# VHH binders against o75319, part 2

Target 1, 181 residues: o75319
Amino acid sequence: GNHIPERWKDYLPVGQRMPGTRFIAFKVPLQKSFEKKLAPEECFSPLDLFNKIREQNEELGLIIDLTYTQRYYKPEDLPETVPYLKIFTVGHQVPDDETIFKFKHAVNGFLKENKDNDKLIGVHCTHGLNRTGYLICRYLIDVEGVRPDDAIELFNRCRGHCLERQNYIEDLQNGPIRKNW
Below, E stands for the ipSAE of ESMFold2; O stands for the ipSAE of OpenDDE; V2 stands for 0.75 times the mean of E and O plus 0.25 times the DockQ between their complexes.

## First folded at step 6 (VHH; framework vhh_etentamig_d1)

Design t6 (at its last look DockQ between E and O 0.10; V2 from the best seeds 0.00; counts 0 for: pae E 6.9 > 2, placed apart)
Fold by OpenDDE, look of step 6:
Structure t6 (fold): chain B 181 residues (1-181), chain A 120 residues (1-120)
Amino acid sequence: as target 1 above (181 residues)
Amino acid sequence: EVQLLESGGGLVQPGGSLRLSCAASGFTFDDYAMSWVRQAPGKGPEWVSGISWSGGDTYYADSVKGRFTISRDNSKNTLYLQMNSLRAEDTAVYYCAKDYEDYGYAFDYRGQGTLVTVSS
């Protein structure tokens, strides 16, 4: 159905590019059928996503969708020129090693193939915050060697909202490094 | 009105098997990923397994990986959980759940649950 996700309206639609990275986080865009349940200023469609990205003078090169439902939008709603990847990530627990690896692999593959441009990796879950933030930070920590607190601060600042889940924060700060292969 | 009705629970000995079913209605079933969650006595809810809308992707908690199999029949609006090699620690009320929230341990909907008791 067209139920608006809980608290979806409470979050900024699109964050800012994370300096020094190719990441940008945003909340899930909703297909046009959801607009009847939203005020005009609350609407955030796939089209709106791309418009907002352009307003930032950026371009998306990949979208990683961490949701696991098809009800929000369809891949067909996206430009054909932008690859779309879905990685299931449950929202209430720390992603498992397989999920983390899938994310890292996708990011690394993108970076390898996109050395000649500055296109962004757009990452979203429902709110574009907790699951999204964890996996981005996990990548920065495990692959880029960034200090956990620095990664978290950077994400929070750029997303415009802070990671909320304590288990995610604690795992990022104190959890083990995950395998990159 | 969204309805989720679990069935298939019961008493089983360790090492035994059960198959749970969840009949869904009141929403477009094949638009949503579905999950099984369980709650043991005195414990908080635990995510068990999830399946994508199409059934093409399945996911499991480490505690049940290799033993449980989630599946769905979208033509019947039914979710399944095949549970093999059951252990005492699998004892819990099992719930069919629709669409996780991004924050907290929240679902849009869940059923009344079905009790699974693993005991010798």
Scores: ipSAE 0.026, ipTM 0.478, lowest interface PAE 2.9, mean pLDDT 90
Fold by ESMFold2, look of step 6:
Structure t6 (fold): chain B 181 residues (1-181), chain A 120 residues (1-120)
Amino acid sequence: as target 1 above (181 residues)
Amino acid sequence: EVQLLESGGGLVQPGGSLRLSCAASGFTFDDYAMSWVRQAPGKGPEWVSGISWSGGDTYYADSVKGRFTISRDNSKNTLYLQMNSLRAEDTAVYYCAKDYEDYGYAFDYRGQGTLVTVSS
């Protein structure tokens, strides 16, 4: 259905580029059919996403969609010049090793192919916070060697909202390092 | 294994009331938003009501606003739906649902459902 996700209106649409990385996080954009249930100032469409990225003087080179559904928008709603990758990620629980591996593989592939530009990886789940923050931080910790608390603080500051789910925070801080390949 | 067990359905007259219960097990109940979904004969599933993990936020389909009240008791791992002023169009099998999409209405319909019949 076209029900607005719970609490979706309460989150900033797009965060800021995370310094020292190629990441930017945002909440799920909603296709036009959802706008019947939104005030004009509440709308955040795929077009709005790209306009907001341009306003920051940035450019998306990849969108990684972590939602566990296809009902929010279709890849055809995105510019054909921007690659799109769907990684079905169950909410509320720490992502499994297969999901983490897929995310790492996608990021590493992007960085290799885009070493000569400054395009960003856009990452979103429903709210652009818990699943998104977990996987970005997991990448920074496992692949880039960033300290867990530093990764979490960087994400929270740049997203404009703090990671909320304690099981994610505990796994990032105290859980096992995951395989990168 | 996730289990959702609905109960409390039955036959009632128009204008009557019922309270549905859903006993949850196999997951950490108070980590998840929950919903009631119904399916009338010959129709597809219809979302009815939703509630946040703490119970602090509740949501209703327009067709049931003012008549139905969703609640939860996290100490008993139980979701409730109080249905008042029932109408014939409320006749359906009612399912409780665990929200897999972090308040995005991606549901697992593992319960067997409980039948509510509203007729004279």
Scores: ipSAE 0.015, ipTM 0.268, lowest interface PAE 6.9, mean pLDDT 87
ESMFold2 (binder alone), look of step 6: mean pLDDT 81; pTM 0.831

## First folded at step 7 (VHH; framework vhh_etentamig_d1)

Design t7 (at its last look DockQ between E and O 0.05; V2 from the best seeds 0.00; counts 0 for: pae E 7.0 > 2, placed apart)
Fold by OpenDDE, look of step 7:
Structure t7 (fold): chain B 181 residues (1-181), chain A 122 residues (1-122)
Amino acid sequence: as target 1 above (181 residues)
Amino acid sequence: EVQLLESGGGLVQPGGSLRLSCAASGFTFDDYAMSWVRQAPGKGPEWVSGISWSGGDTYYADSVKGRFTISRDNSKNTLYLQMNSLRAEDTAVYYCAKDSEYYDSSYDFDYRGQGTLVTVSS
């Protein structure tokens, strides 16, 4: 179906690269079939995503999709040169250890294989905020040793929106380190 | 805190039947549509069935249509899935899900339970 996700229009399409990292967060791009339900200025397609990234003088090297559906766009809508990874992640609740591990593994693999470039890891859920922010921050905290409040602040500032879910924030601030391997 | 607790899973032979239950708490149950989803080993999650807040509308994946029946008891905050004529390919962990957007065969979910394992084997 082509129902516009709730509150999708309320969020900036694309954030900024997180300084000191290879991460950039964005809301889910919507395939062409959604455009008839949007004003032209509201449209954000896979093509628009790449255009906006280019406008920032950046290049995507990987897309991690955390949505729990496949209705928003198709991997075929992406350039063949950019790998696409789906990690089905339920909203609102803290991701389980398996999900966290999958995310960390994907990121570490990318970094290992892309040492010779500066391509970005694009991460999105529906709004590119809560699930996205949690997993990025979880990585920074668990793997990079960043202080929780610093990770959260960095993400919020770069995404242009703040993490909203208290359970995510609480887990990031006070929860245990998760397994990295 | 939203909680969904699935039960009723187990081992069953092909052609057999199971009834799954989902106990919901931490939210106004009758305000939300509910769904069942499943995940087989090595596969992504698959939407199975959905039901409106009142139970007046029910939806099914083609793979289970005619065999499974979704229902709910709002007085008990409980979601059900009657599974008949079970097949080997129905083997999966079954989850109940809250506040799901559903279409023909694709869904997005806000909450789901820990799941209950259904194994169909001779």
Scores: ipSAE 0.021, ipTM 0.399, lowest interface PAE 5.7, mean pLDDT 90
Fold by ESMFold2, look of step 7:
Structure t7 (fold): chain B 181 residues (1-181), chain A 122 residues (1-122)
Amino acid sequence: as target 1 above (181 residues)
Amino acid sequence: EVQLLESGGGLVQPGGSLRLSCAASGFTFDDYAMSWVRQAPGKGPEWVSGISWSGGDTYYADSVKGRFTISRDNSKNTLYLQMNSLRAEDTAVYYCAKDSEYYDSSYDFDYRGQGTLVTVSS
């Protein structure tokens, strides 16, 4: 179905590159079949995503899709030159260690294979906020040693919206470091 | 029109087992993740378990991990929940949900149907 995700219109389409990292976050792009239910200014397609990234003088080198569904867009809607990875991520609970490990493994693999360029990892869930912010911050905390409050503040500022789910925020601030090996 | 029809509930003793089914129609079933949600008397809805569109990934609330198993048969448009080692606190109406566009920031699941009642009592 072509139903617009609830509250999807309320979020900025694409954030800014997070300084000192290779991350950029955005909400899920919607294939053209959704545009019948959108005003022109509300549209945000896979093509619009790449145009907005280019307008920031950046390039995507990987897209990590954290949603459960195939209906928003298909990988073939993306340029063949941009790898796409789907990591099914439960949204109402703190992601489990297996999901966190898959995310860390993907990021570390990207960084190794892209050490000679400055391409970005694009990460999205439905809104590009809670699941996306959690996993990015979890990576920064566990792998890069960033302080929880600094990771959260950096994400919030660059996404343009604050993390909303309190259980995610509490786990990032007060929960254990995930060793994931 | 999206339709979800839950069945398989009933009265069972503590420690017993039940298998719930959800027949789905009116949408492309294998394009969507699916969930089971339950609502105990006087309580709000509680997510129980979820499964990816292919069935390759499964997820469980802490309260049911190790006791419940979610599965799907995309050729039959059917979602299942195998419930073992049932406890009194599992008593609830169980709904299946088309778990797709609301999960990340949504406050409610998009579910339809009357649900199926599970009562765990001696």
Scores: ipSAE 0.032, ipTM 0.415, lowest interface PAE 7.0, mean pLDDT 86
ESMFold2 (binder alone), look of step 7: mean pLDDT 79; pTM 0.812

## First folded at step 8 (VHH; framework vhh_etentamig_d1)

Design t8 (at its last look DockQ between E and O 0.29; V2 from the best seeds 0.00; counts 0 for: pae O 5.6 > 2)
Fold by OpenDDE, look of step 8:
Structure t8 (fold): chain B 181 residues (1-181), chain A 120 residues (1-120)
Amino acid sequence: as target 1 above (181 residues)
Amino acid sequence: EVQLLESGGGLVQPGGSLRLSCAASGFTFDDYAMSWVRQAPGKGPEWVSGISWSGGDTYYADSVKGRFTISRDNSKNTLYLQMNSLRAEDTAVYYCAKDWEDYGDAFDYRGQGTLVTVSS
């Protein structure tokens, strides 16, 4: 179905590049079939995503989709030049070690292959906030050695919204470091 | 006022089955994803399963995957949980929760719960 996700309209469509990183977070773009249920100014399609990124003078090099469903848009709706990676991530609980590892591996692989450019890793879940924020922060903490509070603050500031789930925040702040390989 | 009323719990032997129901009122049921969460004695709450507004997408914790099935009837404002192959570790109070996608704890919108006891 084409039901708009709950509170989807309440979140900024695209955040800002996180300084010192290649990450940018955004809410899930919705395919054309959803437009009939949205005001024109509320629409955020895959095309709109790329336009907004361009407006920031950035370029996406990878999209990591953390949503569990496939009903929001199709990979075919994206330019062929931008790789698309699906990591099915349940939205209710802290991502498991396998999910975390998949994310880290994808990011590391991208960085290794894209040393010669400044393309961004676009990450999204439904709202581009909780799952997205957790995994980005988890990476910064575990791989880059960033202080948890600094990672969270940086993400929140750049996304324009704060992580909402206490279990995610607590895990980031006090949880164990996860394996990077 | 949001109201959620769970039912269908009881005592069952290991390997048995139960079907839980949740009657929802006070909100537009078919606009929201729903979930089941459970809390075992002495343990924190655990997310069990979730379902999208239409029922088109279902989600399960690893601990129940393959054994439990979540479903809903929007015409009746009712959420279901079919539990098969029950285990002792499934013993808990089971709660129906609204907006599982947005809320980690999901206890802000839950009912009184229904007790499921799995024991030989």
Scores: ipSAE 0.022, ipTM 0.352, lowest interface PAE 5.6, mean pLDDT 90
Fold by ESMFold2, look of step 8:
Formats: structure tokens, C-alpha cells, sequence
Structure t8 (fold): chain B 181 residues (1-181), chain A 120 residues (1-120)
């Protein structure tokens, strides 16, 4: 199916690189079949994603897709030189330890293999906000030692939208540090 | 229109087993992840388990992990939940749901539910 996700139009397509990190967040790009339900200015395709990243003078080195569906775009719509990883991440609740581990493992592997370049890790869920913000912040807190409030404020500023789900915010602020890297 | 019909609930003793089914129609079933959500008396909804569109990945809430198994048969447009080692706290109305992304406070589409009562 090609119906537009609820509220997807309300979010900026791509955020800004988070200073001091290798992260950039964005909402899910939508393949061409969705475009007949969108005004031209509302379109945000996989190609549009890459164009917007280049406009920021950045380059993607990995895309982490957190969605639970394959209907939005196909990995073959991406350039062959950009690795793609899907980590099915359930919504409605704080991601479980297995999901957090998969995310941390992917990020740590990328940083090790890309220490001699400045390519970015692009992370998205459907809206590029709640699940995306949670996992990026979880990484910064647990692995980089960033204070929870500082991680959240950095993400919100660079994404251009504030994290919305209170259970995620509360877990980041008050929940346990995870040692699963 | 999307239709989800849950069945298989009933009264069962602690330690018992039940298998829930959900018949889906009105959409391309194998395009979507599916989940089970439950609502106990006097409580808000609780996500129980989820499964990817292909069935290749499964997820469980900690409260049911090791006891419940989610599965799907895309050729029959049917979602299942095998519930073993049932406890009193598993008593709830169980709902099958499409679209368990983090957008919705409530799932966009769910059925009417099937009641599971675990009691001596």
C-alpha cells in the first residue's frame, strides 16, 4: 500500500548533523508510488534525501532504518555505495535491550570502519523523531557519557522537532544506563 | 475496509494454554507488521508482541517472553498468538492490530478483541 503515514507531512524531511557526533536524523523517504498523493513540494524520495544531505556538504555512510514495514521504499532505490541496515524497532514502548544492542553494535562498527572519513550515520523511523531520537540519545548517554538532558536537547535542536513520547523521555532521563555494547 | 477478527479466547486455569487467531481482510496483509495488544480490567492498553511483515522477526514484552509465541500465515491472512503457562495477570481483552509504528497513541486499525480469563 502507498497511503501516506499519519502526520508525516508535518515534519521537516531532514535534520542537521548533530555537532560532535556522526548522526543525522530524517523522516522515512517515500518511493515514487506515493507521489500521486503528494504535492510536488511535499515529496521526499530517497533521491531527495541524498540531495538534501549533499546540500549540507555531508555524505551518508550508513542508513539505519527503524521501521517495521517494507512499503515505504526499497533499499535498491539507494546508491550501491551506501550500506543499509534495517533494525525492526517496535513503537509505543521504550525499545528493548536487544534492539538497543543492535543499534549500538551497528554504530560502533561504523565508527571503527569509518575512522578515516567524516561520513554520517543516517537514522530514521517513520517520522524520524521518537524511536530515532530515543536510540540516538541512548547511544550518546550510554556510550559517550552525555548527560540525558544534553543529549535530548541536542537531538531536538538538530532534528528541528522535539521528542514527543513521554515514556521515552522519562527512560532517557531517569532509566538505567545500559551496558549492552 | 480493514477488518480484523480475533478469536480463540476463553476461560482457562493458571498454567494452561490458549491459541488466539486474527483473520485479516481489506488490506495487503503482508505489507504490514502486526501486533497483539491487551487491555486488562482497569488498565490501559499494553503491547504484548509484534511480528514483521514477513514473519522473520518477532518481539515480545518482557512480561510474556518465553511463554507466548507470535506467528503469521501470509497465505491465509492470519495472525496467531500461542499463549502458554498462563497466569492470572494475563487476564485481558486481546486485540490484533495493524500498524504498530510509534505514531499512534492507539493503533490505527484493531479488531473488537477476544477475552482471555485466567482463573481457578
Amino acid sequence: as target 1 above (181 residues)
Amino acid sequence: EVQLLESGGGLVQPGGSLRLSCAASGFTFDDYAMSWVRQAPGKGPEWVSGISWSGGDTYYADSVKGRFTISRDNSKNTLYLQMNSLRAEDTAVYYCAKDWEDYGDAFDYRGQGTLVTVSS
Scores: ipSAE 0.191, ipTM 0.523, lowest interface PAE 4.6, mean pLDDT 87
ESMFold2 (binder alone), look of step 8: mean pLDDT 80; pTM 0.820

## First folded at step 9 (VHH; framework vhh_etentamig_d1)

Design t9 (at its last look DockQ between E and O 0.09; V2 from the best seeds 0.00; counts 0 for: pae E 13.8 > 2, placed apart)
Fold by ESMFold2, look of step 9:
Structure t9 (fold): chain B 181 residues (1-181), chain A 122 residues (1-122)
Amino acid sequence: as target 1 above (181 residues)
Amino acid sequence: EVQLLESGGGLVQPGGSLRLSCAASGFTFSSYAMSWVRQAPGKGPEWVSGISGSGGSTYYADSVKGRFTISRDNSKNTLYLQMNSLRAEDTAVYYCAKDSTYSSGYEDFDYRGQGTLVTVSS
């Protein structure tokens, strides 16, 4: 089962660094075995991810994987020097407080340990959009005090695609501030 | 319409075994990867295990590796989880989940069944 995720081809592989933050979002990279099912221009492997980041003159210092399977690529496909963290995030539902806390904890820990560099936190789910956008925006709102609409606009512009799930958008705009600092 | 029906849960003592099943319908089962996910009381969902559409590749969370075995029978449209050496920490509702290249991926919560409860208690 090396089936291409539904609608995966429709999304830009990697976004742009979000100004004023340490975040960059991307869709799930697909290991080499998927390439027989893709046109050359559609390929986006773990190697392609790092090449595209380098082309932007950026460097990843952490990858947060929000998917719950290892079917798309394995951590061994990543450079040994880049920390990798999996945080399972259920789709269609606003992430629960435990998931939000794990994400905030990982980001805050990274920022403390990387104060002397400018490395980025790469975040992805399957498409690098809804779950990824929600957690990044939740962090910016709760921890950095960013206004909800400004966080959403920044994410959408830098990802190159708009958040699609209305329950995520509604929770970001109208939901409570989560106090899991 | 995708339908997933989990069964085989129950009450067992620590060290015991259970075998979970998931009956699938509404899609070409053999074309899609499948996963087991569990949710303990008061906790968020935890991915447990995954298997490719053909069954040729299997994956396990570190917490269950060596104790649990995922398998599938594509002729019966059924996914299985053999759980051995059960511990109190394995107490959870277990769900099977469709993991497919032609669906919206893990963000499609609607492709999960209602789950089956596993209780490990002395």
Scores: ipSAE 0.000, ipTM 0.154, lowest interface PAE 13.8, mean pLDDT 84
Fold by OpenDDE, look of step 9:
Structure t9 (fold): chain B 181 residues (1-181), chain A 122 residues (1-122)
Amino acid sequence: as target 1 above (181 residues)
Amino acid sequence: EVQLLESGGGLVQPGGSLRLSCAASGFTFSSYAMSWVRQAPGKGPEWVSGISGSGGSTYYADSVKGRFTISRDNSKNTLYLQMNSLRAEDTAVYYCAKDSTYSSGYEDFDYRGQGTLVTVSS
């Protein structure tokens, strides 16, 4: 059904671009069918996403969807000019090496193909926080060599919400570097 | 209307045990995975455990693995959480949560109950 995810309303729709990166995080946009269960000011559709990004004077070049469901919106709801990538990512647990690799590969591919522009990589899970934050931070740590605490702080600040899952935080801070190939 | 009603919380000493229950109504219980989440004072919500619709698959946070057991009785529309070897850090309000899918607890909860307080203290 069209049930609103729990606590979805509690999170800012869209974060800020992470300085020094091409990442921006946001909560999952909801297709029109969800609007009947939301107050007008609570609505956040795919269209609203792009409007909010535009208001920040940014442009999305890729959307990485980490949710494990497809009920929230359809790729057809997005502009054809913006690639959509689904990476089914299990919640609660630290993403496995395959998931991490898929994410890194997608990001690296995008950056390789988009050297001539400043388009952003939009990443979201349900709340655009835990899974999203972990994978972004994992990338920054493993690929860019950023200190774990710096990556976490940067993400938290830009998202407007802090990573909540201790196992994610612990893995980022103390876990092993994952392979980049 | 979906309703989730938790019970079984209370005050226990460290090392003690509690069994939480969640009575569910307003949806086909067996068609959805269920989870327990908790929130300690001053902390954000923490996922604790999940169980598939059929009960065939269970998942646990590392912090409770080996100590907590999630189960369900689909004939009674009830979710359970057996909590053993309780610790002070387990003190929290525990919530029953309805997942959006059958086979997994992947943080996509549609509904959550009012919660039941578990206090672990000497």
Scores: ipSAE 0.021, ipTM 0.384, lowest interface PAE 6.1, mean pLDDT 91
ESMFold2 (binder alone), look of step 9: mean pLDDT 79; pTM 0.807

## First folded at step 10 (VHH; framework vhh_etentamig_d1)

Design t10 (at its last look DockQ between E and O 0.28; V2 from the best seeds 0.00; counts 0 for: pae E 5.3 > 2, unsure alone 63.6 < 65)
Fold by OpenDDE, look of step 10:
Structure t10 (fold): chain B 181 residues (1-181), chain A 120 residues (1-120)
Amino acid sequence: as target 1 above (181 residues)
Amino acid sequence: EVQLLESGGGLVQPGGSLRLSCAASGFTFDDYAMSWVRQAPGKGPEWVSGISWDSGDTYYADSVKGRFTISRDNSKNTLYLQMNSLRAEDTAVYYCAKDYEDYGDYFDYRGQGTLVTVSS
């Protein structure tokens, strides 16, 4: 159904580009059918996403959707020029190595193919915070060699909200490096 | 006040089955996704399963896929977990958890739990 995710309204729709990276995080955009349950100022559609990105003088080159559902919007709601990648990611647990690898592989592939531009990798889960933050930080730590606390701080600052789940934070800070291949 | 009361735990042999229940009160039950979490002795909490507010979506940890089934009855404000083909490693206190996210980034509240012991 068209149930608005709990606390979805409490999070900023779109974060800021993470300096030194091609990442930008946002909460899940909701297709038009959800608008009847929202005040006009609360609405955040796929179209609104692109408008907000443009307002930041940025351009999306890839969307990675980490939600474990397909009810919120359809890939057809996105411009054809922006590839859409679904990585079903269960919440309440640290993503498994396969999920981490899929994410890293997608990011690396994008970067390889987009060396000639500055398009962004848009990443979202439901709130664009915990799963999103973990995988972005995991990438920065494992692939870019960023210190865990620096990665977390950078994400939190740019997203405008802090990672909430202690198991994610703990794994980022003290967990093992995951394979990049 | 939010209250979650788990029941149905007990001692069972490997390969056996149990059905857990969670009675919810103090909030609009059918507005929230719900989850089961378990904690084994000496281990941290492990997410087991989740279900959307309208039962439209269910999801499971890899460790329980194909064996456990989550369900809910919104008319009774009750969450269920059917556990089949139980294993020794399933031994834990099982908690009912209220999710503030549809698909499980964070637990809002959980009950006191019910003990499940799988032993020959």
Scores: ipSAE 0.026, ipTM 0.467, lowest interface PAE 3.7, mean pLDDT 90
Fold by ESMFold2, look of step 10:
Structure t10 (fold): chain B 181 residues (1-181), chain A 120 residues (1-120)
Amino acid sequence: as target 1 above (181 residues)
Amino acid sequence: EVQLLESGGGLVQPGGSLRLSCAASGFTFDDYAMSWVRQAPGKGPEWVSGISWDSGDTYYADSVKGRFTISRDNSKNTLYLQMNSLRAEDTAVYYCAKDYEDYGDYFDYRGQGTLVTVSS
């Protein structure tokens, strides 16, 4: 049983570093057991993630996993001892204020502890697009003062796919600024 | 055709218990993670709990953690939700769902759900 998530094959594995930020987004890596159902070129394991980041001359300093499950891989499957944080993020509704706060707190903590390096925060959900894009953009808007349309454009370009979920897009563009504390 | 048939709902007093069942057919049940989702009148769907295909992992929304227990019997193609210490805010139609996390941000359900009413 452990099957491939629907539409997962349709997305680029890893995006590009978002200029002027410490973020990089990717789809969920899948542990080795999934490879029975994948062609070799479709595989994207935790090891593949780290290799692709290194190919971009970047280094991960934190992984934020937004999925509501741990069936895809375990933190112990990561090839290096990189800080890992799971924030269970409900995917059918705009994330609630508690989830947004947890994300902001994690990012701010990382930036303080990593002010003397250039390591990246890797963020993923299942596809690395809707929940991932929403929380990254929410951070850029609320904490960094980025205009909503500029945050969305930057995410879409660097991820290589556009945000799809209209309620997320509407909330980013027209919804309230969320408190940072 | 995927069919999900929920049952076990009813009227119960606060503090009471109910056990919900979901009979699944039309797909290979033990290939998929399953979830319970609820919808109160006038509100959007709320994810409640999830379980892996082999019962190896279980997950709960903060609002129900410690009170609800998800389980499955793959030999009977059946998903369960044991609900204890019920509160008025648990009143909702409860649906079982296939592919909650596996289809990205979407899930699939087909039944009418089963109504749970928690009232004095």
Scores: ipSAE 0.169, ipTM 0.471, lowest interface PAE 5.3, mean pLDDT 87
ESMFold2 (binder alone), look of step 10: mean pLDDT 79; pTM 0.812

